VH-VL binders against q8ssq3r676to911. Designs and how they scored, part 9

Target 1, 236 residues: q8ssq3r676to911
Amino acid sequence: SPQDIAKQLTLIEFKLFQSVKMKELYHKSWTISKSKFENSPNIMSLITMSNKIANWVATEVVTTPHPKKRVEVLKRFISVAEHCKKINNFNTLMEVISGLSNSAVSRLKETWKSLPTRYVNSFNSLQNFLKTDENWKSYRQTLKTKETPCLPYLGLFLQDINFIEDGNSNLSSENDWVNFKKMNLLTSVFTEIQYFQRHPYFSFSTHQNIQTYFEKDIVILPEKELYAFSKFIESP
Below, E stands for the ipSAE of ESMFold2; O stands for the ipSAE of OpenDDE; V2 stands for 0.75 times the mean of E and O plus 0.25 times the DockQ between their complexes.

## First folded at step 1 (VH-VL)

Design p04 (framework fv_potravitug)
Fold by ESMFold2-Fast, scan of step 1:
Structure p04 (fold): chain C 236 residues (1-236), chain A 124 residues (1-124), chain B 108 residues (1-108)
Amino acid sequence: as target 1 above (236 residues)
Amino acid sequence: QVQLQQWGAGLLKPSETLSLTCAVYGGSLSGYYWTWFRQPPGKGLEWIGEINHYGSTNYNPSLRGRVSISVDTSKKQFSLKLRSVNAADTAVYYCARGTDYYGSESYFNYFDYWGQGTLVTVSS
Amino acid sequence: EIVLTQSPGTLSLSPGERATLSCRASQSVDSSYLAWYQQTPGQAPRLLIYGASSRATGIPDRFSGSGSGTDFTLTISRLEPEDFVVYFCQQYGTSPFTFGPGTKVDIK
């Protein structure tokens, strides 16, 4: 069910999130191609999982050739996204919305036209929640008011750290001031990550079949093949 | 509408510990720095220190050895303790909300909501 | 620490006049790290301007800020009776965050 999928992905991704060590966030280590897997292994594991889930969502849509069944797949993923938001799993929420917003999926005009209004409205609401406009205003406001348990969107933390690291290097102020401000901002991000890491989803039960599916049985098409399947199921 | 209300003892003797509490109404503690200031009679404001929702603190170096700030997220309160007070600590003390610590650095550390103030007098 | 000086210490004007208040920093501050506050005696400060020139929510458009480097200005285009109070500048570009000594706007 959509609810079970959301809960199991929450357990999988929260374990990965919880494994991230603060030292992996030092010196933008996850952005350095040569050494990122050795210096930021848990960050890279989470990023890899996030890309895997987003591409899986797109794959499930474009590999469903029957129009009515493909609409049911869209409805299922929108329901998964709704439940992710409800249980404060913003990381998986972002992944599902990203998969549905993949150009191979978003171009399927006839499929989206067949989607009931309730699901269209829900999808639009979730996209608006995740808008980058005004520095992620809606998402940040929600994160500020949310209590634990919560799985925040890792990508935004990484973006904030990149900004702090790069932005402070452009200042021509005294070294002590630049270092103080930079370290203060970095410490605030690290402290927030650690706060969420210490509050797991204790009430969720593991469904081994679903977890095995995501680890072993998931099918993901490369980007080129996603487009090829998209064009075969709906002509431009 | 965000509102800050503060309270604590106003009269102290030298060597005692000042203890003040600030409660936040109409908003979340999360995402902001919660800050203490003081203003000696007839003088300008002095920043004392700040704390965020997760307990991360920054203090004015001039007070660092004597000051501690704590936060109680369940009660939505944050508190100031200043040890070994003397006559120079006589001031009106204010709590305030600092800006959102995410995003652009240019939006940090100005103060948009303030408590009503507490006059603290240190006299033997 | 950065020391802020405000001039004049007292500015004597009549209602309806333009007020220009100066804040000078002992070291250069990025204009994005300068704020202005208004304080009525016996009350907490009220944020007017942040980032040297951005007006805070609810602040009338007669208040404006300008400046960069070491020299900053608060302008009140047309003084109203409630504006005859004390004004402070604040820098938040370096620790510790510091305030100026204030400029009192007084009735002539």
Scores: ipSAE 0.000, ipTM 0.384, lowest interface PAE 17.6, mean pLDDT 83

Design p05 (framework fv_potravitug)
Fold by ESMFold2-Fast, scan of step 1:
Structure p05 (fold): chain C 236 residues (1-236), chain A 119 residues (1-119), chain B 108 residues (1-108)
Amino acid sequence: as target 1 above (236 residues)
Amino acid sequence: QVQLQQWGAGLLKPSETLSLTCAVYGGSFSTYYWTWFRQPPGKGLEWIGEIDHSGYTNYNPSLRGRVSISVDTSKKQFSLKLRSVNAADTAVYYCARDFGYSEWAFDIWGQGTLVTVSS
Amino acid sequence: EIVLTQSPGTLSLSPGERATLSCRASQSVSSNYLAWYQQTPGQAPRLLIYDASSRATGIPDRFSGSGSGTDFTLTISRLEPEDFVVYFCQQYGDSPYTFGPGTKVDIK
């Protein structure tokens, strides 16, 4: 079911999120190509999983050649996204919306036209929630409630740390006031991540069949093949 | 060249659970839905439900409370369980290839299994 | 659910004649997702036509389908001895998928 898929992905990705150590966020180590897997292994594991899930969503859509069944696949993923938001799983929410927004999926105009109004409205609402307008205003307002359990969108924390590191004076070269100000900003982000890491989804039960599917049986097409399948099922 | 082979117990008593399995030989498994139908003696076909390789299911509402379909993607098998059977569940049960990579509706069928529910 | 009605219930014809079988839906069939099957007693159904008018692989050209919306027709242009069996229509445009009660084609 969509609810069970959302819950199982929450368990998988929360475990990865909870494993992230604050030292992996030091010196933007996840952005250094030659050493990112060595110095930020848990961040890279979560990023890899996020790309895997987004591409899986796109793959499921473009490998469903029957139009009626393909609309059902869109409805299923929109329902998964709805459940993710309801349970405060914003990381998987971003992944599902990203997959549905993949160019190979978004170009399928006849498929999207056949989607019932209820699902179109839901998809639009979820996209609006994740709008980057005014520095992620809607999402940040929700996160400020500190409601737990919650799996926040890791990518935004990484973006905030990049902004602080790059946008403010180098900590080692500036006066004491500027250095303390910069450290306060970094500490705020780290503290927020640690807060959410401390409140797991302990009410959720593991469904082994779904867990095994995402670990071993998931089918993902590379971007070139996604677009080829897209053109095959709906001509340009 | 794709073949479906099904098996399971054909004789049941009222209140027992029907369990049938269908194996897919040849062709692609993950790009199709797989489905179960039944046909009571001398009557028309009734759709039971369908499943894809990820375990996503759709069921006929008339059977929803009693039916469960599962999939084993590694073995290329899918199985039907129908709980609390009664005489009305007596039928030939068929597995079939559903929609997917082929444009065909239900183009490949298993051989069928006669299920008789009697006390 | 969409109810399918097939007419006639029994069609009595001779080999070489043209057979026309009707299938009517209680509601419009989405995208003309309508199939026709042939069934020999004791055997699984055999897909003849899908998407209202597309002939399945290996099906002789004497079989053709037509229609849209709520009215669909299966035509057998020249009956062969093996064609005197039961035919079912099925819609798969909306869940649950439903079948007609069948039309029996028998020899006069």
Scores: ipSAE 0.000, ipTM 0.387, lowest interface PAE 21.1, mean pLDDT 84

Design p06 (framework fv_potravitug)
Fold by ESMFold2-Fast, scan of step 1:
Structure p06 (fold): chain C 236 residues (1-236), chain A 120 residues (1-120), chain B 108 residues (1-108)
Amino acid sequence: as target 1 above (236 residues)
Amino acid sequence: QVQLQQWGAGLLKPSETLSLTCAVYGGSFSGYYWTWFRQPPGKGLEWIGEINHRGSTNYNPSLRGRVSISVDTSKKQFSLKLRSVNAADTAVYYCARELYGDYEGYFDLWGQGTLVTVSS
Amino acid sequence: EIVLTQSPGTLSLSPGERATLSCRASQSVSSSYLAWYQQTPGQAPRLLIYGASSRATGIPDRFSGSGSGTDFTLTISRLEPEDFVVYFCQQYYSSPLTFGPGTKVDIK
């Protein structure tokens, strides 16, 4: 079911999120090509999982050749995304919406035309929630009001740390005010991450079959094959 | 930076097999499709086909049955074979790298080209 | 297969003039699945524009692309001597990938 998929992905990704150590965020180490897997291994594990899930979503859509069944796949993933938002899992929400927004999926105009209005409206609402307009205004406002447990979007925290590091690079490191400001901004981000890490989804039960599927049995097509399958099932 | 170099025999008789190789230097081989094109004298480009590091191929339907593309991932090379050539196959042949993402299907990196002449 | 036609076949202009080159597709390639290339005789093509209007890295701002659906235009705002070469459009909306026959820009 969509709810079970959302809950199991929440357990998988929250475990990865909880494993992230603050030292992995030092010196933008996750951005350094030759050492990122050594210095930021848990961040890289989460990023890898996020790309895996987004590409899996796209793969499931383009490898469903029957039009009516393909519409059911879209409905299922939109329902997964809805439930992710409902349980405050914004990381997996971003991944599912990213997968559905992949060019190989978004170009399937006849498939999207066949989607019932309720699902179209839901998808549009979720995309609007995740839009980058005004520095992620909708998402940031929502995150500030959310109760725990919650799995926030890691990518935005990484973007914020990059912005703080880069935005203060032109100022003297010996200036006490500048150092105070930079430290306060970084500490705020670290404290927020640690707060969410402290409150796991204790009420969720593990379904081993679904866990094993995402670990071992998941099928993911590379980008070129996604587009080739897309053109095969819905040519211009 | 990343460079493509190509080589192979340029003079063929009708019914022979064309064989060309393209090598990738200085960059990653995985994560891209590697493509062959041809251009008859004074004409536009024709897409022949593509291959990735896992050996997955797509071919132009007009050439399917005569064309095969293979890959040697350890050497970062890919090769074109075109069987049963005739005068219509006379062209400059190019290898190229295909960019992917939202705008998959355009080409930012090209080999130098190989003139292939088929004559009796 | 999608057939691309380019007009005119030959465009005769002087340095400093504006050039407008047309590419028409036999069916819609949406708003963005169109690229433009420049080719000097004897050399490989050079990518100019992708996504109908996005300039490739290193390409001067005198080159611009526009259009959607079936009708696309490449504009060169002020021709330089090195711009008197052949230009090709290419669609990547549908397989097989196809190119236009080219427009040659000649000195008047």
Scores: ipSAE 0.000, ipTM 0.379, lowest interface PAE 21.5, mean pLDDT 84

Design p07 (framework fv_potravitug)
Fold by ESMFold2-Fast, scan of step 1:
Structure p07 (fold): chain C 236 residues (1-236), chain A 124 residues (1-124), chain B 108 residues (1-108)
Amino acid sequence: as target 1 above (236 residues)
Amino acid sequence: QVQLQQWGAGLLKPSETLSLTCAVYGGSFSDYYWTWFRQPPGKGLEWIGEIDHSGSTNYNPSLRGRVSISVDTSKKQFSLKLRSVNAADTAVYYCARGQYDILTGYDYYGMDVWGQGTLVTVSS
Amino acid sequence: EIVLTQSPGTLSLSPGERATLSCRASQSVSNSYLAWYQQTPGQAPRLLIYGASTRATGIPDRFSGSGSGTDFTLTISRLEPEDFVVYFCQQYGSSPPTFGPGTKVDIK
């Protein structure tokens, strides 16, 4: 069911999130091609899972050739996204919305036209919640409640750290106060991540069949094949 | 297409427990939250609480401590129990289909399908 | 909790006339999460509008909603005989969700 899928993905991704050590966030180590898997292994595991889930969503849509069944697949993923938001899982929410927004999926005009109004409105509301305008205002305002358990969007924390690391051009000088301010900003982000890591989803039960499916059995098409399948099911 | 049907005892004495059940016919069960509302005679509606297919609940703070909602996913039914009733609990009780944002406890789309209502009278 | 006030309490009009119903919130309703319901006495409410301005499935185009913040309006462009019933607004922008006291649309 969409709720069971959302809960099981929450357990999988929260475990990965909880495993991230603050040292993995030092010196933007997750962005360094040669050493990122050595220096930021848990961040890379979560990023890899996020890409896997987003591409899985797109794959399920474009590999459903029957129009009525394909609309049901869109409805199912929108329901999964709704339930992710309901349980404060913003990381998986972003993944599902990203998958549905993939060019191979978003171009299927006739499929989206056949989607009932309730689901169109839901998808639009979820995209609006995740808007980047005014520095992620809607998302950040919601996260300010700091209600736990919560799986925040890791990508925004990584973006904030990149901005802090890159935004201080005076660090090459002998100005200790500038370095002190940078460290305080980084510490604030680390403290927020640690806060959410301390409060797991204790009430959720593991459904082993669903977890095994995501671990071993999901089918993911490469980007080129996604687009080829997209064109096959709805011609340009 | 989707229909909700309610049943339960409508006449109660003070201190008894109210028990109402709502059955869902047609449509998807697991993709929605299932809610209870009440409306005292001549007054507005009051939200009681909600439950999803997994048994996760949220209740109106004014009724916490007296209310519990349960779900039977195999039968597509959900039930309301309100303990220690008083004359102030006299109302028409409705079940309804909704969708909630758990962060806020609120429905994105309003309640689009409702049961027929059950008049509950609490008197000695 | 957010308190909703509806005005007028009773609106007396004739079939074919335009009806304008107001709903005011005690504080801003976030994301315009406001719904309008129609209720015939003795029956369950029927959803008309959600998100302040989106018409629910199966609702005739004579019904429209508008507004944001604290002030919201339901408009019925031309009243039909079945429209002479009670209307409620509901906010779901903050917990717990709350309803207005209702506006009765009555025959002149």
Scores: ipSAE 0.000, ipTM 0.387, lowest interface PAE 18.4, mean pLDDT 82

Design p08 (framework fv_potravitug; at its last look DockQ between E and O 0.01; V2 from the best seeds 0.00; counts 0 for: pae E 22.7 > 2, placed apart)
Fold by OpenDDE, look of step 2:
Structure p08 (fold): chain C 236 residues (1-236), chain A 119 residues (1-119), chain B 108 residues (1-108)
Amino acid sequence: as target 1 above (236 residues)
Amino acid sequence: QVQLQQWGAGLLKPSETLSLTCAVYGGSFSGHYWTWFRQPPGKGLEWIGEIYDSGSTNYNPSLRGRVSISVDTSKKQFSLKLRSVNAADTAVYYCARLTDYSYEPFDYWGQGTLVTVSS
Amino acid sequence: EIVLTQSPGTLSLSPGERATLSCRASQSVSYSYLAWYQQTPGQAPRLLIYGASSRATGIPDRFSGSGSGTDFTLTISRLEPEDFVVYFCQQYGESPLTFGPGTKVDIK
């Protein structure tokens, strides 16, 4: 069920999220050529998983040749996204929405037109929630009110850290001392991350078969094939 | 399929600013390091810099201070600016993609843009 | 930065022959993040090999890569007419990313 998918992905991704060490977040380590795998292994693991799931969502849609069945696939993933939001898993929510927003999926105009209004509205609402307007205002406001357990969207933390790193020197302009302002800004972000890492989703039961499926068995198409399949099922 | 299409002015005078843009079609924009390279005529390739969709950038130290790379996620485009150009900046410039969740580097490239700096 | 050298500068062979190209790094390349590219005149480089020995998607099996540390090799088992172009090695394990000067494969 969509709920089961949401719950199991939450468990998987929360473990990844919880494994992220603060040292991985220093010096933009996850953005330094390919050393990112050495210096920020847990961050990279979560990023990899996120992209994997987003790609999987798109793959599932474009590899469903029957139009009516394809609409059901859209409904399923929109439902998964709804459940993710309900359980405060915004990381997986972002992944699902990203997958559904993939160019190979978004171009399927006839498929989307066949989607019932309630699902269209739901999808649009979720997109609006994740909109980047005013620096993710809606999402940030919501996140501030959430208690644990919660899996925040890691990507935004990384964005914030990058902003801090790029906008501030490591050394003070007044002297050659450490820029404590910068450090405080980083610490603030780290503290927030650590807050969310504290409490896992203990109420969720592990379904090993589903987890194994996501870890080992999901089929992901390369982007070129993704688009090719999309064109095949709905001609331009 | 994934395609990178680049454009910009190909003829510059010394001290002007090089400006190129690369647009991404047929693929995701997030999860990649969007990269710029250049190749002087008859010479090897040089890495200019990269930008992640989050906006984080890395530049070649040889060009640091003159280079800026920006991204427009809404348009699925990223751009290169090289300030204070001189004859040594004459080259074919390429945009390329490095996927962060793949071990394959630079699997897709733009068609290249010849930029000539001449007085 | 890691400086890459390639040898020979020019390799003259006939179609059907085996080509062996060498790439040497000034220091050990981390995790064997060494790639090989093919470049036809007037075109962008095309990825052939990554991770020193992995063939990129869509690349014919006549292309293979080997090596670790500072010494790497690209092998073309049987040269096709379209293979007589320039080949570059690249390390992407350490910033700044760097390329070798290239080896030109000429038709004898």
Scores: ipSAE 0.010, ipTM 0.468, lowest interface PAE 9.8, mean pLDDT 92
Fold by ESMFold2, look of step 2:
Structure p08 (fold): chain C 236 residues (1-236), chain A 119 residues (1-119), chain B 108 residues (1-108)
Amino acid sequence: as target 1 above (236 residues)
Amino acid sequence: QVQLQQWGAGLLKPSETLSLTCAVYGGSFSGHYWTWFRQPPGKGLEWIGEIYDSGSTNYNPSLRGRVSISVDTSKKQFSLKLRSVNAADTAVYYCARLTDYSYEPFDYWGQGTLVTVSS
Amino acid sequence: EIVLTQSPGTLSLSPGERATLSCRASQSVSYSYLAWYQQTPGQAPRLLIYGASSRATGIPDRFSGSGSGTDFTLTISRLEPEDFVVYFCQQYGESPLTFGPGTKVDIK
């Protein structure tokens, strides 16, 4: 049930998103390898979950050796991504698209060639929505509508903060105008995060079996193993 | 707006190692293939190779074992090393981005770096 | 590896004329992953067409692509003064990625 999967992932990830405190974003603390789990715990929980889901998607594809069944796995994940977009869960959407874009998956030319046109078009449309062109133009235009409930893509908030911090790295720290501009830009990002945090998905109900699956039963392979399985099922 | 900025030494002697770096601004580093091309003066482009942000690489066999591409995700940078250069390696070198083969290929390019290997 | 050839090597045309550029692959290009680029001297290539026939973002509709398998065509329906530059085809259906040698569109 792609719709149920999308809803349950939304509940899992929104809880993590709602727990993020703005102090976790200070000084790019989630980028500091020795202390990031201590100083940005909820950010790191979201990032860890995002990597887990993206890798899960890739793992499911490359561990399905039968070509026809592997195409059905692609269809299922594209459908999950479609439902994520429909319910404004752009974070899980990005995770699923990233998993399908993993080099171990994208190299499976014969598998992708066998997708029905409907799913190829849908996948292309979802990728176009998440294109980084013109500073994420399509995604940002959609987010500007402020529709709620919504789980925005966390990574873009983090990239915006990095840009603000890095874009001012060559300026004197004593320049009051630069510091004022920087703080205004950061405040704008934090305000947007908080706006979305306060509108949860109240109408979605937990499905315990699905929640338990993502908590305990999900299979994740390291990148090297993903590539090894990929080479086995489709030689270059 | 995604921007790729590249730098590195542009004048080399034979047998030296070419080293170029490309920094990515205004976009996500993850989920893309970071690519190097080169273009000898007055000639067409040659694909050098690519690296996925996780460090998986794929190189043009024509460059034999001379090429290495690396990534630094914390700096949002990727680098090209080409060992044992000779006159045939004189070219403009470009970095570029590829998201996936089903998207627009190579939608963002660096400004180009002319590398000249002395006669 | 897929070798791309382009013909003609040079087209001499006037503004307002139609240009037809050919790209031929030594093997079938998987998924029609064939791109066309425009390159002005001293600048990086500019993507025009991808997937053999899809216009890239921001490309005027005077540029169109067609073809599949081994034969691909770029058409410029009405040449503008800025179009008198070099055009490359490029396949991205298999590694190594390869480019054609280019077609120069020269003003008559």
Scores: ipSAE 0.000, ipTM 0.374, lowest interface PAE 22.7, mean pLDDT 84
Fold by ESMFold2-Fast, scan of step 1:
Structure p08 (fold): chain C 236 residues (1-236), chain A 119 residues (1-119), chain B 108 residues (1-108)
Amino acid sequence: as target 1 above (236 residues)
Amino acid sequence: QVQLQQWGAGLLKPSETLSLTCAVYGGSFSGHYWTWFRQPPGKGLEWIGEIYDSGSTNYNPSLRGRVSISVDTSKKQFSLKLRSVNAADTAVYYCARLTDYSYEPFDYWGQGTLVTVSS
Amino acid sequence: EIVLTQSPGTLSLSPGERATLSCRASQSVSYSYLAWYQQTPGQAPRLLIYGASSRATGIPDRFSGSGSGTDFTLTISRLEPEDFVVYFCQQYGESPLTFGPGTKVDIK
């Protein structure tokens, strides 16, 4: 069910999120191709999981050749996204919306036209919540309430750290004042991450069948193959 | 949501010490730099200095020898002291929290305090 | 310190016209950490633009910023009556924080 899928993905991804150590965020180590898996292993695990879930969403859509069943798949994922937002799981919410917004899925105009207006409106509302307009205004306002439990969107924290860090590795710009301010701002981001890590989803129970599905049974097509399947089910 | 209220004596004689306090209502006090500015009548703004909730300070070099900023995190207040004032220190003084480079940027300003230094 | 100069000192226009305000820095502003403020006489400044080009929360889309390095511009695409006030640029790329002297937008 969409609700159970959302809850189980929350448990899986929150465990990964909770495992992230602040030292993994030092010096943008997750962006360094040679050493990122060594220096930021839990960040890389969560990024890898996020990419897998987004691509899994797209895969499920483009590998459903029957039009009526494919619309049901869209409805199911939009429902999963709705439940993710409801339980403050913004990381998985972003993954599902990203999967549905993949070019291989978004180009399926006939499939989207067949989607009931209730689901179209919901999808549009969720996309608007995650809009980057005014520096992620809607999302950031929601996160500032500090309501727990919550799984924040990791990607935005990483973007904020990159923005703050942009000058710290620039050896030609010796500016203690800016560097000191940036260090304090980095600490503020770390403190916020740690705050959410301290409040797990303790009321959610593990559903072993769904856990096993995501660990062993999910099928994910590479991005190139996603587009090929997309063209097969709806011609250009 | 966040509001800054400031107070302190606005009438001073040369050589006295200016003392202003700013209180933060609503929102989080920690994780931000809290700043003092001044604006002489009819002129532009001048940055005085800033303080982080840990007590770390940065001051304008032109005022460094006369300025101290302190913080009381339990009261969510920060204060400015400017020693040995003279007529050139006459200005409207503002406490503020300026925009952060990485967050949804907005700033907050106190109402301002007119400080007049005269014999 | 970085010295900011603003031009023109006074810009005389009518409501509905486009305003272009310039801010020049004496040296390159790191990270494009340049903000634009609006100030009504007797009031504290109001943030309009940060990071040279990003609009602050609640600021109408008629305000836009551009530029990098030493040359920055604030554009008001269609002046409203309340826009006839003073505008300041401010750099926060290095200590000390500095403001320009201001450009007064005056009604013609």
Scores: ipSAE 0.000, ipTM 0.429, lowest interface PAE 13.5, mean pLDDT 84
ESMFold2 (binder alone), look of step 2: mean pLDDT 91; pTM 0.923

